VHH binders against Guanine nucleotide-binding protein alpha-13 subunit (gpa-13). Designs and how they scored, part 28

Target 1, 348 residues: Guanine nucleotide-binding protein alpha-13 subunit (gpa-13), of Caenorhabditis briggsae (q4vt39)
Amino acid sequence: GCNSSSLNKLQVPEVRASRSNTPASQKSSDQSYSHIRLLLLGSAESGKTTVLEQVRLLYKQHFTESEYFHRRAFIYHNIFKCIKSLCRAMKMSDIGFADPINMGRSQSIIADEENHYGIFSKELAEKIKCIWADKSMQSLYARRSQFNLNDSAAYFLNNLDKINTLDYKPSDRDLIMAYVPTCGVQNVIFTASNQSFQLFDIGGQKIDRRKWATQYEGIDAIFFCLAISEYDQKMNEDMVTNRLDDALKLLETISEEPMFATTPIYLFLNEIDVFCEKLDVIPLSNYRKDFPGGDQDDALDFMENLAVAALGKRDKSLYRVYRCIAIDTQMMAELLSTVFKDIMKRKR
Below, E stands for the ipSAE of ESMFold2; O stands for the ipSAE of OpenDDE; V2 stands for 0.75 times the mean of E and O plus 0.25 times the DockQ between their complexes.

## First folded at step 13 (VHH)

Design k44 (from k31 with Y31S Y32S R56S T103S; framework vhh_lunsekimig_d3; at its last look DockQ between E and O 0.02; V2 from the best seeds 0.00; counts 0 for: pae O 12.8 > 2, placed apart)
Fold by ESMFold2, look of step 13:
Structure k44 (fold): chain B 348 residues (1-348), chain A 127 residues (1-127)
Amino acid sequence: as target 1 above (348 residues)
Amino acid sequence: EVQLVESGGGVVQPGGSLRLSCAASGFTFRSSALYWYRQAAGIERELIASISSGGSTNYVDSVKGRFTISRDNSENTMYLQMNSLRAEDTGLYYCARAPSGSSKTAWQLSPSEYQYWGQGTLVTVSS
């Protein structure tokens, strides 16, 4: 059992974050206490898990064979979920496929209730490939801002032939682009600039505020991921609550929490590329009447100001705001280097 | 890794025109704000033009109306069209991109906050 849902927006581990059990860590109490402890927060689709995977990639963390297998399984699952979502969107829109044969293929995909955690059969792969190549489907995908698709959809669909082979091993980019739900507490211990860090990714936990203080004692900084492109999206669970508003409320809750009163918050305003693309199709003013209008730069500034406003009375020295594309490894390498330097400076 | 390569400089008469290019690699070009800087002999680099990821432009007063910054996201290239050139425009021209993750505009940054600089391209406006 692992699951992630919007009903668990502030996901708290059932037990304090893991400690080092290595013999070397146990031999030096002063050395063992040198971990800088980072808490990674944000909604399930904010990109927070991608940030964790970027840290693993950039700081040379080992992927076990079982982790590769697990990630591979979700790549197949994500491809199928994405094409199924596109087929449903086509059906809902009454837009006809350019090739009428794809109508039958699409109906077959929609009716398929399997999760597809493994390599696709030759028949299924052909259906997916033909549907994806259809010109009407491509036109629909160009308007993808109108439906909740994984941002990596085109990446994997365009590479289906390479991915759907018996000897496929995910590349570093495949691992970053693949969404894998957080199961339990996931954390990474790594070294950056001769300093040991521990980054916690919280998932699947029911919030227990009465135990909150003991579970998060000793957090040196919070990473909060906010997907600004979701200003037009509703929560799947209730179809009423705006996703951006919900994420901003979560940020407000974290910022006002007494145990984090002096804990710096590093805000990652994620999906700036999708946000800017979406503005041409879905005006921000339709969803934010307080937006005075303007170009992309004005819209980005507005979104940043919304996030800063959610921090409330928090002192400016206790937060930093960054605009990012979490799946962009080079950008994240530069960004994380800057962030870790800032965190280390605060500790000395 | 990150590279910014300037080209298109040369020698021109006053009143002439040049078109500078900045070929970029190693980062997501379409999502980056981009800038042109100018450095005259013995002078600090100065910001002269900016273009946002969405194509919005700004210029320092001394070049406004004469220079046009543009970008081609399909070629990962930024341009500076320089018309009505003056002797004071002589110098090395550099392109730059916004530091990763920064919300500051170029007009709020100092040159020391940039991580990457190319060699520049020389523009000489003579006689």
Scores: ipSAE 0.015, ipTM 0.555, lowest interface PAE 7.5, mean pLDDT 79
Fold by OpenDDE, look of step 13:
Structure k44 (fold): chain B 348 residues (1-348), chain A 127 residues (1-127)
Amino acid sequence: as target 1 above (348 residues)
Amino acid sequence: EVQLVESGGGVVQPGGSLRLSCAASGFTFRSSALYWYRQAAGIERELIASISSGGSTNYVDSVKGRFTISRDNSENTMYLQMNSLRAEDTGLYYCARAPSGSSKTAWQLSPSEYQYWGQGTLVTVSS
């Protein structure tokens, strides 16, 4: 009788984002600075969370200690996940490590089934650093789109010594770069240009149309994030569907939704930097046969037109398209300022 | 159904000008790269000009400086302005859309690999 050892499913504590259930209904009588309500949408890893974090950063939303704690944990987890993914990719590539010693290190990481939500041991940290510094690994990383590696992987791996400390507190940049899966609906209230805004981030949940009707009532504008760099990537769920195509389909669905017929859409063509970098190694024409070729600008124009086409018959007055790098705080400051001004202008 | 309808062909003297039009329907025009081909008598159809969805243009050497490809996305129409026409420019001119699913770039594709062709418009350059 083989005693099925109950693998204690370490319940990743669902960081219950404190649903401040402030019931939308308490119309407190005070000077009803009516919040402009914004809906943040995008595919998984489109950068929508980064946009949310930028809004929080730029408009003086302070993170709680609990939030820091959780984000810290995710940063460690993501670092380990990334290095493990890289090790697996190396194993599959038949390229081999430049330093043969890294093969053993890589095998140990692959065999490690821990989630690592905290500080790495000195030994583990050294393994990670050595593997990352390997020349063959760096070559593999240049082709990271082939195995859906997080774009922030290099940032965190390069900063591992700063991060892997007992007193580590995520910097603003760390928070911007960190990918935290959104569970549920997050909202942020902030003030810009003397107007109160409420931004809703609906986690990667399949947009259940039924849930939309109640949750999206009274939306004044939609922010849609599109990672244009994902033109060569497949969805993790089926390893068949192109991520860009899926995102464009989502955009089309949102644009055609009757409830949003008059809702302006602010489209953020995100990850311009990653896109441009990829073009040098991964020709766009390999994935988009309707792209006749050209330089980087041609490719960007092509992507923009794809996105605009996905908006369908939407009136030109009801959408704006912006090229952006969501992780660039300065760029986002300028962009968001422009967007908020436009929204306010429409409400007058 | 994808439809491409060429127009604007005719008889012109050497040195003259013509403007061809291609009306497109049945696909997302704005996001599509488009091409002009021509076919002279007894010769295989050749790619002469391309325009990307973003408006970037490319030409074969024989028409560079004389022909201009353009598009109006609001009208789903592509144009070919032909100036300084020569006798060798005589032929049937066709509008094409890049095929879906090919690993080849548009300029690497043979005419036979294209799925959608119009009827063409005849351009005759004669004295």
Scores: ipSAE 0.000, ipTM 0.267, lowest interface PAE 12.8, mean pLDDT 83
ESMFold2 (binder alone), look of step 13: mean pLDDT 76; pTM 0.746

Design k45 (from k41 with R30K Y31W; framework vhh_lunsekimig_d3; at its last fold request DockQ between E and O 0.92; V2 from the best seeds 0.83)
Fold by OpenDDE, look of step 13:
Structure k45 (fold): chain B 348 residues (1-348), chain A 127 residues (1-127)
Amino acid sequence: as target 1 above (348 residues)
Amino acid sequence: EVQLVESGGGVVQPGGSLRLSCAASGFTFKWYALYWYRQAAGIERELIASISSGGRTNYVDSVKGRFTISRDNSENTMYLQMNSLRAEDTGLYYCARAPSGTTKTAWQLSPSEYQYWGQGTLVTVSS
């Protein structure tokens, strides 16, 4: 089961876009799988879904109307969730709002138990805008890692007037920035460099080793997303486990898995932008005692070394490490092109 | 489209100074390492200076103490201040951007790995 924490039953019917849920296990016997099979792995907020969406965008996969509708609903939900989280964080903080009027607005939002999968009322939108514009709120936002706020929160809150319209259609950028929890296995087929690829995204499921043995046979490469910015964040499930440490442990587990002993791993050190911004206000040394100190470059090198260490005894020929910003479409276009070329080279 | 445009080249006397600029567009400038290359007549293109996304600089020995690489992220521009110019500094100077996602240092990258080059600016040091 997707241990989706208390995401209440998204009343929005999962219009399962007819993504051919071909279970990775359907060995369709006969068709010589002319597809290079890719497995996308990473923690829930590592940016793996963003990578998937970038692939879809870059390789001309069109969203259906149903998909747009679903994503739209999630965007509204996420906006409300984010502002509510910010309001709660402010309440817990002894900072208070710069404008005292925002206290009442904040209380109203916290008391609102609706999920808001659609257009906000004018009143609600105004409350959100006023709260977001508050100077103290902005100061709190600078420390957003303390309360695990979505990194896209500012993007959507800053664009609320554009979004909160009756005819709102998510832009490509909105789709990239939107976090949609992946339930189950998503499969994307696309063509790059005259080769057919099949990318599998396995949502939030604990890697059941038993399931892996049967479902992941014939994987040609693994994409592993690691959000290096999560060095100061804890897991929502227990509020104790460090997210980065958990992700590194997962990487280690995957790297040591016998079924992947010869499977190349493409490691994406993601969210370098968020990471670098955090370093200015949240010293890495506070969370990583093994960090000797240094500048931004030293910190990035350190994170790379941690990730490489997690790969363990894996042959250097069987992994590649990249630094990336998954939400940067131009960067990802170049990076993915490089990766796909490398994969094709290995298959020859 | 990614573009790199060099400027500031010219003719200068030995001991003189020039400042080269590389104007960048079509990518998020602040997240990429940038490089200066030069190519003298009949010689292969050589890396002479690098600047990381974080602003860390490196130089080849032949230009150390004389050349300074810098960047202005607000203007999407990289610079090369060249002082105490010598006849040996004569050549075509190129700006290059690091490949996306690369973890390789400037010295680990081969010229063939670069996807984006400027057209170059000519520097002539002559008496």
Scores: ipSAE 0.847, ipTM 0.957, lowest interface PAE 0.5, mean pLDDT 88
Fold by ESMFold2, look of step 13:
Structure k45 (fold): chain B 348 residues (1-348), chain A 127 residues (1-127)
Amino acid sequence: as target 1 above (348 residues)
Amino acid sequence: EVQLVESGGGVVQPGGSLRLSCAASGFTFKWYALYWYRQAAGIERELIASISSGGRTNYVDSVKGRFTISRDNSENTMYLQMNSLRAEDTGLYYCARAPSGTTKTAWQLSPSEYQYWGQGTLVTVSS
């Protein structure tokens, strides 16, 4: 139950209060004795939450029993939302189910308005399993790039019997694969390469920029997550604003913010897998008239240049750009190690 | 654990052919660019061919038209087909994987930026 717009206005000032009297130059010169402070920015769908979970997993932050319980609730909710979305897509595509009984099951799922934050009833679980196993549904899922669904949907649906038990406790992989909305200001303190870090995650999808710019003094680096696969998506809040354009405008605003004028930005161009798969069915040129055409490599270069352009006049020494797949733990382990080492080198 | 294992090296006569393989494990092979490097005795390791995740290939001029880089994502394996071999092609051949997150092309990377190197496979072109 989080409301992202209200959470930004209620931001806890502890980040600002704990650092408000510390001069930036002194913090930089003595980083070996204090936390390096990182601000994690991006929309909820950018992979921002996944980056936080990867940091917790890779740097051995333990999850409390309360956190596992909370994550479990959202896993059930996400499974139901995913199967409902697929059922709606089947209806819109005019593709009939291979097993006609699944039409009735599908209509039942579409009509179900419950949020399903807990274990599914035997009847509901059976509907979900039968619909998912249907050959026509599997064919539709193979076209998932058209519906912006990723491998996490299949991951949970294929494991439904294990997940739909009273004793279910999410594994570390389950936590990485699941989308869970960020609520409030969250942070994690961890050690990488013998240096202590503190990573702040500001919850919510629409951030009150006036509030966050004044509340987060003393930030040593910014992690900005940008989902490049969203070039064809509209913001759910207004159904008019292009999600990529909104994210690029946020990046521009952060890059131009006087408080961050000398703060390096580590830009994560996320969902390169979804982006590349989507190119085959949703041409980038339909949404970006400035894209001159070309192959996958040209499209990736274009998106990188677009993100760099959003950084404006920011000196090249004050940003790094990375391509990533935030749900890929091995990739993120290597990437984050490189990023933390670069941050520490800058602080010398 | 990331591993890159080269194979297929050997002794061939000038004008002959050889096919090298690089078996990869421990990462999502499909989404990484892959490279072949060559090291002759007393010479610094040099990039000779690259293949992007999307399949785009590039070659250094000295091997263009003679060498073909390819990949099989279902086998997690990269290949280098070497035709019309010359004595100067003699050396250790290494496969490399793009550093995670890099936006640099193979031609912009230095050897020190790679996180993993294979052990190499020896190619000897002898008359």
Scores: ipSAE 0.772, ipTM 0.915, lowest interface PAE 0.8, mean pLDDT 82
ESMFold2 (binder alone), look of step 13: mean pLDDT 78; pTM 0.770
ESMFold2, look of step 15: ipSAE 0.761; ipTM 0.917
ESMFold2 (binder alone), look of step 15: mean pLDDT 78; pTM 0.771
OpenDDE, look of step 15: ipSAE 0.838; ipTM 0.958
ESMFold2, fold request of step 22: ipSAE 0.757, 0.754, 0.760; ipTM 0.924, 0.923, 0.926
ESMFold2 (binder alone), fold request of step 22: mean pLDDT 78, 78, 78; pTM 0.766, 0.769, 0.765
OpenDDE, fold request of step 22: ipSAE 0.845, 0.831, 0.830; ipTM 0.961, 0.960, 0.961

Design k46 (from k41, 15 letters changed; framework vhh_vobarilizumab_d1; at its last look DockQ between E and O 0.91; V2 from the best seeds 0.77)
Fold by OpenDDE, look of step 13:
Structure k46 (fold): chain B 348 residues (1-348), chain A 127 residues (1-127)
Amino acid sequence: as target 1 above (348 residues)
Amino acid sequence: EVQLVESGGGLVQPGGSLRLSCAASGFTFRYYAMYWYRQAPGKGRELVASISSGGRTSYADSVKGRFTISRDNAKNTLYLQMNSLRPEDTAVYYCARAPSGTTQTAWQLSPSEYQYWGQGTLVTVSS
């Protein structure tokens, strides 16, 4: 449960991107270009939002100024959150900073209770840069999965000088790399291959089966994002449940849902880059006893097999599995093109 | 833009050796399986060798023990070391990239499923 409570106080004006909230129900009578309806699913931080942003980028969905503002604010917030998390992790590790001066800097950041949705002071920015540049910190970062650090942390921290400017406007890459929690239902309409698509992203809400029946009627395909790199990570909510296991359980639940019995599932095994890098430092066998061992290919195959197993008795014709890096725009362009073609073939 | 550029082809005597290179650009090379194909005159395109993103290799029976596929991810380059060349190895050799997101092995893919090919490099084995 995204404790939406603390984010509620900063009424960041939900700049309602004039996403024409056409309620899914208003059959506006206009030319029935029957939208192919897509449901985007995945656990928190699975990359589903990134996939949504890629779709927006690739199919020429323009961001409003308000959207840029909102994303900018989140980028600053995320940067601060990440560095604070790193500082806390360092403190807990008893490793210490390579430069002892960074201890005081770290303590100041940990003690800072501000959310920082805007430009950092020069002093704060310098502290962040110095801490990030510390050799011990970099070593700790290699084990970042232990404290659930955002995978984009390094990207933004490395670009802090570019970001921490008065005239900062997020680049397309920044937007792709930024994690913005989805509040409510996001709806994106776009055209691909001369077909209109409607993509629904349902954020944070416990999949209420009752709500599903009404809201998800007429779904033509499901996009399911699975971050395979999360094999060593726990859920933030309870710090006990393995994230990968939770995601697999969700996949199983979706696959077994009667309303989706004939709905094709496109499974995106996401973050193969993070996964592969992590294997060198954090052996898969430490977390998956059922892994027989092997090299990178064996590990990837193993993850794929876990995902396929979670699909259960679903007919092979009703699912596709893809290995992907959601933040790779070129890869996603090709992959989504393939997927959309497949969906269109099925509708004929 | 995705580009594959083969080089290293030429004329070689039977029993000789040749090393082909394929320079890749426009995509994240290290996360894709790569392939060598060849097409002899009057014949169809055939798979010669494959290498996974993790470095797992596979070879056609006709070249097994003689050819070695390898990759340098830092250089975004695919290689084919060809030893003990035979006249029947005469062909245009093509580099290919796996489709994005593919979980299939190279041997399960038809040539038509590949989106990206190099222009090819000619290898002629003759006395």
Scores: ipSAE 0.821, ipTM 0.943, lowest interface PAE 0.6, mean pLDDT 87
Fold by ESMFold2, look of step 13:
Structure k46 (fold): chain B 348 residues (1-348), chain A 127 residues (1-127)
Amino acid sequence: as target 1 above (348 residues)
Amino acid sequence: EVQLVESGGGLVQPGGSLRLSCAASGFTFRYYAMYWYRQAPGKGRELVASISSGGRTSYADSVKGRFTISRDNAKNTLYLQMNSLRPEDTAVYYCARAPSGTTQTAWQLSPSEYQYWGQGTLVTVSS
């Protein structure tokens, strides 16, 4: 979603859609074959923004200085939110800090309501580093899947000194590991296998049949990101609605939309790493009474079946299901190549 | 760079045992299904055994009960324990990795759909 903080008024780097250079009155059959249009959908924090960043990285996209500034701001914010979440989890833990001084530091972090979109003060950076280095905190972090955290948190926290400098410029890996909410419509134009693609990323806008008919007519395929690890998570907005259920309802709505009746849907069942590790300590059956039990493979198959069930009447030829870890660049490079080739085969 | 390196092949008499290993690198091993294939002289590659990321195994009928596939995710290593070896088991054995993102079973994929194979290790069963 869009963030209303004062830092959201900074220059927001957007990957703008390259409009066709063909005048509106010019009609050519080859224009359709030079540009395949993809719509990227999914709930906030589903990993869809990470998929967009993987496309930017893998297909030679440039960031302007203002685009780096925007992502950098969210990297600081992500670091602070992560350590705050860990401090809150530590407070609820049956294990206290190994160094009692860190209790006070932790309380200070929890009480801090600032969003921290910029470089941390020396004092704040010291608190974060000391808390992160605490042996009890490291033990808590080893159980990170219970808090729906992946390897991104340690990635940034272990590199805080390098990141917390005025001249910091995010690396490609930093951009992949960070969560940056999508504001408005973002898009990327790129070439894969000699075919031009345009990928639209839309932040959590409600589906409106009339708006989509005029704005996104001619969508050739839909990428839908579903974070399967969120089976135990509640929506931030109300703290009651299950996030997985909400995402499945969105998928159902997209699948039933008449505009997309013949549009193939490519499902990315994301965060399989967090999901599989979480299963060890948070049984899926506690949240899905329809899960009959079993090993990790049974749980993964169950989640796939839930997603397919949400597609309803959609013919099998009009969807594909993939298991992925969106922050894993090697996996995503191979997966995206396969997906783009499948899309091109359908366009023949 | 994705690499798969097989080892453990050799000459063995009928009824003997061998343990093959496949060292994997360049990808997050624990989240991929892995396979052993073999290719006898003059034949195509055939699937011998599979193991999912979660440890679920499957075997060709010709080796069921004699071969055991396993994995050690901490060491990024795939194994094939071969017991009660027969002359018809003579082949070059290959380690293969599932395509990224696939949910299809190994028996639904042809050998041409895999992107990454090892170089193979020769197993010869001869009296």
Scores: ipSAE 0.627, ipTM 0.843, lowest interface PAE 1.4, mean pLDDT 82
ESMFold2 (binder alone), look of step 13: mean pLDDT 81; pTM 0.820

